# VH-VL binders against Proteasome subunit beta type-11 (Psmb11), part 28

Target 1, 253 residues: Proteasome subunit beta type-11 (Psmb11), of Mus musculus (Mouse) (q8bg41)
Amino acid sequence: TTTLAFRFRHGVIAAADTRSSCGSYVACPASRKVIPVHQRLLGTTSGTSADCATWYRVLRRELRLRELREGQLPSVAGTAKLLAAMMSCYRGLDLCVATALCGWDHSGPALFYVYSDGTCLQGDIFSVGSGSPYAYGVLDRGYHYDMTIQEAYTLARCAVAHATHRDAYSGGSVDLFHVRESGWEYVSRSDACVLYRELQKARSLEQELEAKACGIYPEPATPQGARECKELFVEQEEVTPEDCAIIMKTETM
Below, E stands for the ipSAE of ESMFold2; O stands for the ipSAE of OpenDDE; V2 stands for 0.75 times the mean of E and O plus 0.25 times the DockQ between their complexes.

## First folded at step 9 (VH-VL; framework fv_zagotenemab)

Design u07 (from s03 with heavy chain E100P; at its last look DockQ between E and O 0.50; V2 from the best seeds 0.66)
Fold by ESMFold2, look of step 9:
Structure u07 (fold): chain C 253 residues (1-253), chain A 120 residues (1-120), chain B 112 residues (1-112)
Amino acid sequence: as target 1 above (253 residues)
Amino acid sequence: EVQLVQSGAEVKKPGESLKISCKGSGYTFSDYWIGWVRQMPGKGLEWMGIIYPGDSYTKYEKNFKGQVTISADKSISTAYLQWSSLKASDTAMYYCARLPYDEGWYFDLWGQGTLVTVSS
Amino acid sequence: EIVLTQSPGTLSLSPGERATLSCRSSQSLVWSEGDTYLHWYQQKPGQAPRLLIYEVSNRATGIPDRFSGSGSGTDFTLTISRLEPEDFAVYYCSQSTHYPYTFGGGTKVEIK
């Protein structure tokens, strides 16, 4: 799994691969790892998918109650603190949920990391999942706050595509979302293998042009193995009925 | 059986006060919102406001804020709608209805209605 | 404030016919992906309203399967596949997505 999000001048970008696993040997349809919370807020899923879905359902209900009582939705920061507080009551249940909340409120674009142990961190860049080290490598070299929208989209696509090539648990397509002042939008879904091959061609051409400008001619790029583009079956951890019942009890009490 | 039972029809003169009731039975009264809905003669339905009897939180629709009082006594599973000074324009059918606490806020259970007639 | 416009104002139909009632919202009723809080009520003469459909397409307990709801965003439809004599009533849509919460003006389904 590879998820990433970063904050920049024109909003917040969220991107993820679409690989999923099932309890069967048959590949499931592509899954979504960037989930709308409400019109101005997205969340990522990078722990067990069932645990994340449960927490987003609980979060939406609470946000809706807060909107009724207070006349407006909480800020992204307020929402992150609320989610962290709810999660902290269930420490020790072996729930592994890591999420990035991506939104735009009156303070501008906002990005928070929330983990099931109650951790709540503000930041400009987060990547989560088994592919995140590879995504961070690309992000660390290319990120700056004042990117254009197209530069941000290219960076996100590049980071996820690189991670899908290297990480056995990442693959499928790259989903790209953009949170603007007016709300989130789904920008694209692109085949990760196709993106990676296009990036290899672009790097090779760039290296040839750099070598010409510097008078140095690099060695030809080594082709990647075809097997790395095939999706693999991975058994998925599922939320137990007991975990759901605990959350349901707190909602009804 | 799960039901909401409202107080009987009222005939009043302008300037008089009135308090009508809505008693819930067959469910945990304090776990649900109670809403009030007005239907003027020959007209459609209007939200008036809601109350959560569990903590007495009340929210009024704009046209009714300051015009009526919504209250509840959870010890006797009863919600109230009250006017301090009735007007002829208050002549209508008034319904109480139940809403889920944290779901879609649809009225899943309705009282039978209380007809209020205000005439000189 | 969200205005719900129901059309037509009156439907004159015979038992056994299919009824299609429309409700159009002045704004999207999607609160979040998958959560659209548009509801339908039936009111017979001299009676309190009754919940038919909640959250676009979910039938309330005890509502026959001839009633169905559909739609998305701003356009919603209540369908009665085969009218029965007890179905002649006024039908209201209502929304609880955005405060203040509102009702539509109603559609009267009458026998002709």
Scores: ipSAE 0.623, ipTM 0.823, lowest interface PAE 1.5, mean pLDDT 83
Fold by OpenDDE, look of step 9:
Structure u07 (fold): chain C 253 residues (1-253), chain A 120 residues (1-120), chain B 112 residues (1-112)
Amino acid sequence: as target 1 above (253 residues)
Amino acid sequence: EVQLVQSGAEVKKPGESLKISCKGSGYTFSDYWIGWVRQMPGKGLEWMGIIYPGDSYTKYEKNFKGQVTISADKSISTAYLQWSSLKASDTAMYYCARLPYDEGWYFDLWGQGTLVTVSS
Amino acid sequence: EIVLTQSPGTLSLSPGERATLSCRSSQSLVWSEGDTYLHWYQQKPGQAPRLLIYEVSNRATGIPDRFSGSGSGTDFTLTISRLEPEDFAVYYCSQSTHYPYTFGGGTKVEIK
């Protein structure tokens, strides 16, 4: 699994691979690892799919109850604390759930990491899953708070694509979400292998262009800043709503 | 059998007080919300308010706030709707309904209704 | 407050015909992806309302297959594929996405 989220000037980006593993078998159908909580809040999921789904169900229920009682939804921070508290009550159960809560509330964009042991952390960058070390390597090089929306999308895609290339437990597609003030938006799903190849090609071309440019202009190349990652026009495959329906049916055991 | 049973029809005069009841059976009463719905003669359904019997948390629709009191006694699995002073305009059918928030945010069980007639 | 507008107010049909009832919301009823709290209730004369459809398209327990719900966002439809004599009633849409919970004005399905 590779999930990531980061906060930037224009909101929060969440991205994840779609490879699902069932125990020792990697042959599970594509899973959605970025889960909508409500209109302004997403959660990434790492761990057992069943456990994650259960916790999000419980979380949604509690949020609805709070909304009924208090007249409003809690903040992202409040939601994170709530989730952490709920999970902490089940300490000792071999529950391994890690989630990044990505949201927008009255304080602006917010990102929290919550773990099944009750850990709750606020931050600007989180990556969770077996592919997270690889994702962090990419994120740490490219992340800055003032990124453009396109830069942020490219960075997230690149990080997950690179992670899926190296991590045996990550793969499939890259789901990309953007949490804005108006709410979360689904941005794209792209094949992770295709995306990785495209990124490699783009990098090679850039290197060739730089080499050519250095040959023509003897002036010492001032380390030109993070060049505008060209808009990889990933064709937005419209994820048809039918693919979202599969997650709800497994509760009947 | 899972059911909500409401108290019988009431005929009252303006200015009189009234308390009608809704008793749940066949389920854990404290684990479900109870909503009250008014239906004036020949009219549609109107939301009045809701109570959680487990802790007696109550929320009213703005038009009914201060006009009625919603309460519950979980020890006897009963919810109540009461008026301190009835008006002719209170003439209506009143329904209690169960909301299983854990399973869904709909009213899955309804009382049979209590007809309240207020006439001089 | 969310206003639910049902149309038509009255639908006159014969047994065996298809009934299509509309419910329009003044605002989106989507609470989250996959969670839209729009419901349909049936009320027969002299009876309490009965849950028919919950969350747009799910039939309540004991509800026949001839009843179906559909829609998204602000526009919802209840369909009765083939009217039975017992289906002549008033149908209410209701929402619980936003507080206060609200009901539509109802559609009366009557015998032509």
Scores: ipSAE 0.808, ipTM 0.922, lowest interface PAE 0.7, mean pLDDT 89
ESMFold2 (binder alone), look of step 9: mean pLDDT 90; pTM 0.921

Design u08 (from s03 with heavy chain I50M; at its last look DockQ between E and O 0.48; V2 from the best seeds 0.00; counts 0 for: pae O 3.7 > 2)
Fold by ESMFold2, look of step 9:
Structure u08 (fold): chain C 253 residues (1-253), chain A 120 residues (1-120), chain B 112 residues (1-112)
Amino acid sequence: as target 1 above (253 residues)
Amino acid sequence: EVQLVQSGAEVKKPGESLKISCKGSGYTFSDYWIGWVRQMPGKGLEWMGMIYPGDSYTKYEKNFKGQVTISADKSISTAYLQWSSLKASDTAMYYCARLEYDEGWYFDLWGQGTLVTVSS
Amino acid sequence: EIVLTQSPGTLSLSPGERATLSCRSSQSLVWSEGDTYLHWYQQKPGQAPRLLIYEVSNRATGIPDRFSGSGSGTDFTLTISRLEPEDFAVYYCSQSTHYPYTFGGGTKVEIK
């Protein structure tokens, strides 16, 4: 399972793989790991079971009860604290270990990490699941708050696709959501293998364009011009693990 | 058997007080909101307000706030609707209903109704 | 508050005919994706209301399949495919998406 979320200038992005915990594509459809809580709030799940999503059903009920009492929904922070308390109450089931709440309230875009031990942390980047170390590597290298929407979508897709390539328990498709002031939007569901191949093609093209910009091609008067041109086209055919790892490694310092 | 049983019909004069009851049985009464609904003769249904018997937290609809008192005694699984001074315009059928909020947020259980007649 | 407008006010039909009842909301009744809290109740003379349909299209326990609900957003319909003698009653739509919860004005289905 790989889930991620990050906060940036234009809201909060949430993305996840769709690989099912049942382990059979014939019998088990792709599962949804980014779950709407209400119009302006999404939650991720650390599990692969439909039963793990019951936390969000119970959370919605509690939010509706609080709205009934108070006349308005709690803030994202208030919701995160409520979810942490609920998870601690039922932690003996071990159905959901950690999650990210992604929303927009009066304070603007908000992102919280919620763990079953009662931990509730605000932050700009969170990833959870077995694939999260690989996702963090991509996020830590590519994230900045002032990304354009397209840059943010690309970063999220890249991070999940890389994680599905590296993590045996992640795969299927990449679901992408965007939370704006007006509410969340389901942006896309894309095949993870297709995204990974497109990422590799884009990296190869970037490497080729950088090579051309550095002046590594000789001038036309050079006798070796035709051979060198042929060699460059061959180099675009394969991408080595070292090249991918250099671009997408998680840095730990 | 899961049910709400209301007190019997009442005939009153203007200015008198009245307290009608709604007793729940067959379920944990204090865990569910109870709503009160008025139906004037020949008219539709109107929400009056709701109470959570677990802590007696009460909400009133705009036109009924200050006009009635909604209360509950969870030790005897009973909710109440009360007037301190009845008016002829209070003549109506009054229902209590339980809010089901695990699946669909609808009122799944209704009392049989209490007819209140206020006339001189 | 959210106003629910039911039409027609009265529907005069014979047993065996199809009844179509409309409920229109002044605002969208979608609370969250997949959560639209529009319900239908039936009230027979001298009786308390009874839940028929919840969340637009789900039949309550014990409700015959001749009753069906449909609609989205602000426009909702209750359909009785073939009226039986016991179906002549008043039908109310109700919403619980936004407090305060409200009822429509009712549609009386009466025997012609």
Scores: ipSAE 0.506, ipTM 0.767, lowest interface PAE 2.1, mean pLDDT 82
Fold by OpenDDE, look of step 9:
Structure u08 (fold): chain C 253 residues (1-253), chain A 120 residues (1-120), chain B 112 residues (1-112)
Amino acid sequence: as target 1 above (253 residues)
Amino acid sequence: EVQLVQSGAEVKKPGESLKISCKGSGYTFSDYWIGWVRQMPGKGLEWMGMIYPGDSYTKYEKNFKGQVTISADKSISTAYLQWSSLKASDTAMYYCARLEYDEGWYFDLWGQGTLVTVSS
Amino acid sequence: EIVLTQSPGTLSLSPGERATLSCRSSQSLVWSEGDTYLHWYQQKPGQAPRLLIYEVSNRATGIPDRFSGSGSGTDFTLTISRLEPEDFAVYYCSQSTHYPYTFGGGTKVEIK
């Protein structure tokens, strides 16, 4: 699993791979590891899929109850604390759930890490899962708070793509979300392998161009041409809303 | 059997006070919100407000706030709707309903209704 | 306040016919992904309302399969595939996504 989130000037980005591993290396169908909590809050998930889904269900219920009573949803911080408190009550049940809560509230964009042991941390960058070390390597080099929306998207895609390339437990597609003031948006799903190859090609081209530029211009020409990174128009395959039917099969236990 | 049973029909004069009841049975009354819904003769349904019997937390729709009082006695699994001074315009059918929140946020159980007639 | 507009106000049909009822919301009723709190109630003459459909498409307990709900966001539909004599009633959509809870004006399904 590779999940990441980071806060920047224009909100919070959340991204994740879609490879699901069932205990014995059996590639389970593509799982969604970024889960909407409410209109202005997303959660990333790492851990046992069943456990994660249960906690988010419980969280949603509690949030709705609070909204009903108080007339408003709690802040992102309040939500994170609530989740942490709920999970802390089940310490010892070998629950392993790590989540990044990505939201926008009255204080602006906010990002929290919550772990099943009750850990609750505020931060600007979080990556969770077996691929997280690889993702951090990319994020640490490219992250800055004032990045453009496009830079943020590219960084997130790059981080997950690189992680999936190296981490045996990550793969499939890269889901990308953006939490704005107006609410969270689904940005794209891209094949992780394709994305990685494209990124490698782009890097190679950039290096070639730099090498050519150094050979032609003996004098340190002022880096003029921030050439238009041709918007790789990743054809937004309109993921029709129909595919987002998380079949909550209520397995009646 | 899970049910809500409301008090009987009332005929009152303007200016009189009234308190009608809704008794729950077959479930833990304190754990579910009870809503009140008005239906004027030949008209649609109007949400009035709701109460959580467990702690008596109450919410009102803005048009009914100050016009009625919603209360509950969890010891006898009963919710109440009351008027201090009835108006002719209060003539309506009043329903209590249980809000389900485990599987969703909807009224899954309804009382049979209490007809309130206010006439001079 | 969320306004739910139901159409038509009256639907005159014969037993065995298909009924299609519309409910439009003034705002999106999506609370979160998968959670849309739009419900349908049936009220027969002289009776209390009864839950018919909850959360857009789920049939309440004891509701026949001829009843189905669909829709998303702001547009919702209740369909009765084949009207039975007992189905002639008033149908209300309702939302609980936003406070305060609100009902539509109702659609009366009557015998032609």
Scores: ipSAE 0.077, ipTM 0.631, lowest interface PAE 3.7, mean pLDDT 87
ESMFold2 (binder alone), look of step 9: mean pLDDT 93; pTM 0.948

## First folded at step 10 (VH-VL; framework fv_zagotenemab)

Design v01 (from t05 with heavy chain D102G; at its last look DockQ between E and O 0.54; V2 from the best seeds 0.00; counts 0 for: pae E 8.3 > 2)
Fold by ESMFold2, look of step 10:
Structure v01 (fold): chain C 253 residues (1-253), chain A 120 residues (1-120), chain B 112 residues (1-112)
Amino acid sequence: as target 1 above (253 residues)
Amino acid sequence: EVQLVQSGAEVKKPGESLKISCKGSGYSFTSYWIGWVRQMPGKGLEWMGIIYPGDSYTKYEKNFKGQVTISADKSISTAYLQWSSLKASDTAMYYCARLEYGEGWYFDLWGQGTLVTVSS
Amino acid sequence: EIVLTQSPGTLSLSPGERATLSCRSSQSLVWSEGDTYLHWYQQKPGQAPRLLIYEVSNRATGIPDRFSGSGSGTDFTLTISRLEPEDFAVYYCQQDTHYPYTFGGGTKVEIK
């Protein structure tokens, strides 16, 4: 599983892979890991699907009640505090849930991490799941608050696609959501293998242009992209540790 | 039996006060919202306002705020709709209804209605 | 405020015929993926309304399977597959996706 979210000047981006099975590849994985909670609020899914689905159902109902009683848009911070309190009251049930709450309220775009032990943290970038170390590698290099919308979409797609290539438990497609002042928007669902192939082409071109500008010859012929997510492939650029780690062989196909 | 039973029909003159009732039975009265709905002669349904009897929280729809008072007495499982000064335009059928508190908000149980007639 | 427009205003049919009632919203009623809060009520002459369908397509307790609901986004339909004489009534849609929650104007089904 790879989920991520980050806050930037035009809102909050949430993205995730769609692999639904743990421990192995599946033939046709499709799983929803970014879940709308309110008109201007999204949550990510981690841990078991049943635990997350249960908490989000309860949260949706409580937010609707509070909106009725108070007549105003729920704050992201208040929602995060509520979810953390709910989870803390039930910690003895051995539930393990980590989520990122992504939203837009009166204070602008906001992002919170919530874990089932009651932890609630505000931040600009969160990634959760077995693929998150790989996603963080891409995010940490590319993130800045003043990104354009297109730069943010590209960064999120790149981070999840790289994680699906490296992490055996991540795969399928990349779901991308954008929370703006007007509300959340489901931007795209893209095949992770196709998206990764596009990244290989872009990286190869960048290295070729850098080599020409510096008089350095590009690497030999670029490997073909994987036909489907079941095949191993190697990216052309092998210079950085992060790039090499991303394209390393998966444990199984 | 789960039911909402409303008070009987009323005939009043303009300027008089009125309080009509809605008694819930067969369920936990304090655990569900009660809404009031107006139906003017030959017209559709209008949501007037809502009360949670457990804590007496009340919310009025825009066109009814200041026109009526919604209240409840949880000790006798009864909600009320009242006017301090009736107008001829208040002539209508008034329903109370229980709001199901699931994912959606819909009226799953209705009272039989109270006809209020205001004539000069 | 969300306006629910029901059509036709009056539908005259004979018993055994299929009735199709429309409810159109001025704005999408999708709250989240899979959560659309549109409901249908039946009001027979001289009686209080009763719930028929909740959340687009779920029949309330005791409602015959000849009643069905469908639709998405802004366009919703109540269908009575084989009209019985007791189905003479006014039908209302109601939404609770967007505050303030509102009712449609109603469709009167008359037995021809």
Scores: ipSAE 0.013, ipTM 0.497, lowest interface PAE 8.3, mean pLDDT 78
Fold by OpenDDE, look of step 10:
Structure v01 (fold): chain C 253 residues (1-253), chain A 120 residues (1-120), chain B 112 residues (1-112)
Amino acid sequence: as target 1 above (253 residues)
Amino acid sequence: EVQLVQSGAEVKKPGESLKISCKGSGYSFTSYWIGWVRQMPGKGLEWMGIIYPGDSYTKYEKNFKGQVTISADKSISTAYLQWSSLKASDTAMYYCARLEYGEGWYFDLWGQGTLVTVSS
Amino acid sequence: EIVLTQSPGTLSLSPGERATLSCRSSQSLVWSEGDTYLHWYQQKPGQAPRLLIYEVSNRATGIPDRFSGSGSGTDFTLTISRLEPEDFAVYYCQQDTHYPYTFGGGTKVEIK
């Protein structure tokens, strides 16, 4: 799993891969790892998918309760603390859930990391999952608060794509979301392998241009062995926006 | 049987105090919000306020804040709506209703209503 | 405050006919993706309201299948596929997506 979120001048970007690791190397169908909580609040998920979905269901219920009582939703910070508190009550259960909560409230865009042990951290950059170290490597190099929207999109795509290339547990597509003042929007889904290739090509071109500009003939980089991206021909089922309906079957507990 | 039973019709004069009741039965009274809804003669439904009997948390709609008092006695599974001083304009049907505990807040159970008539 | 406008104010129909009631919201009632909190109630003369539909399209317990709810965003519809004599009543929509929670003005379904 690779998920990331970062805060920038124009809101919060959230991105994730869609590879679902079922215990056996069987490529599970594409999973949505960025979950809408509210129109102005997204959560990224890493851990057991069922557990994550449950927590967000509980969170939504609690948010609705607070809205009823208080007449308004809590801030993003308040929501993060609430989630952290809820999770902390279940300490001792082998629940491993890491999430980045990103949203926009009266204070502006905000990003929080929440872990199942009750950890709650505010920050500008978070990445969660097995691919997170790789994503951080990209984010740390490219991130600045004053990025343009396009730069932010590119950075997020690049970070997830690179992570999926290196992390065996990440792959599929890259989902990209943007939290704005008006609410979150789904930006795109792109094939991670295709995206990585495109990014590599672009980088190579940039390097060639720089080399040309510096008069330094780059010694032909010996093609380090293109590990055969096994073309998992995932048939591009046109995920119509309708298919993103997380059938939260309200199992009436 | 799951039900809300309200007190009987009231005829009062302006300036008099009134307290009407809503008794829940057949369910955990402390686990559900109770709302009061006003319906003036020939008019629609108006949300007045809500109370959670479990902790007596009460919230009023803006137009009813300071005009009425909502309370509950969980020991007898009863919610109350009271006026300190009635006005002719308070003439209406008053319903108590249970809010479903879920993501949506809708009234799934209603009392039979209490008609309050305030006339000089 | 969200204003729910119900139309028509009065609907005159005969038993067996299809009834279509509209509830329009002044703002979107989408709380989150897949979550829209609009509900429908029926009130018969001299009776308390009764929940018909919750969350746009879910029938409450004991509600006949001739009742159906639909809609999204700001436009919602209650449909009675075939009116029964007992269906002549006032119908109210209600939202709880935005505080304060509000009722519509109601639509009276009367016998022609």
Scores: ipSAE 0.853, ipTM 0.941, lowest interface PAE 0.6, mean pLDDT 89
ESMFold2 (binder alone), look of step 10: mean pLDDT 89; pTM 0.903

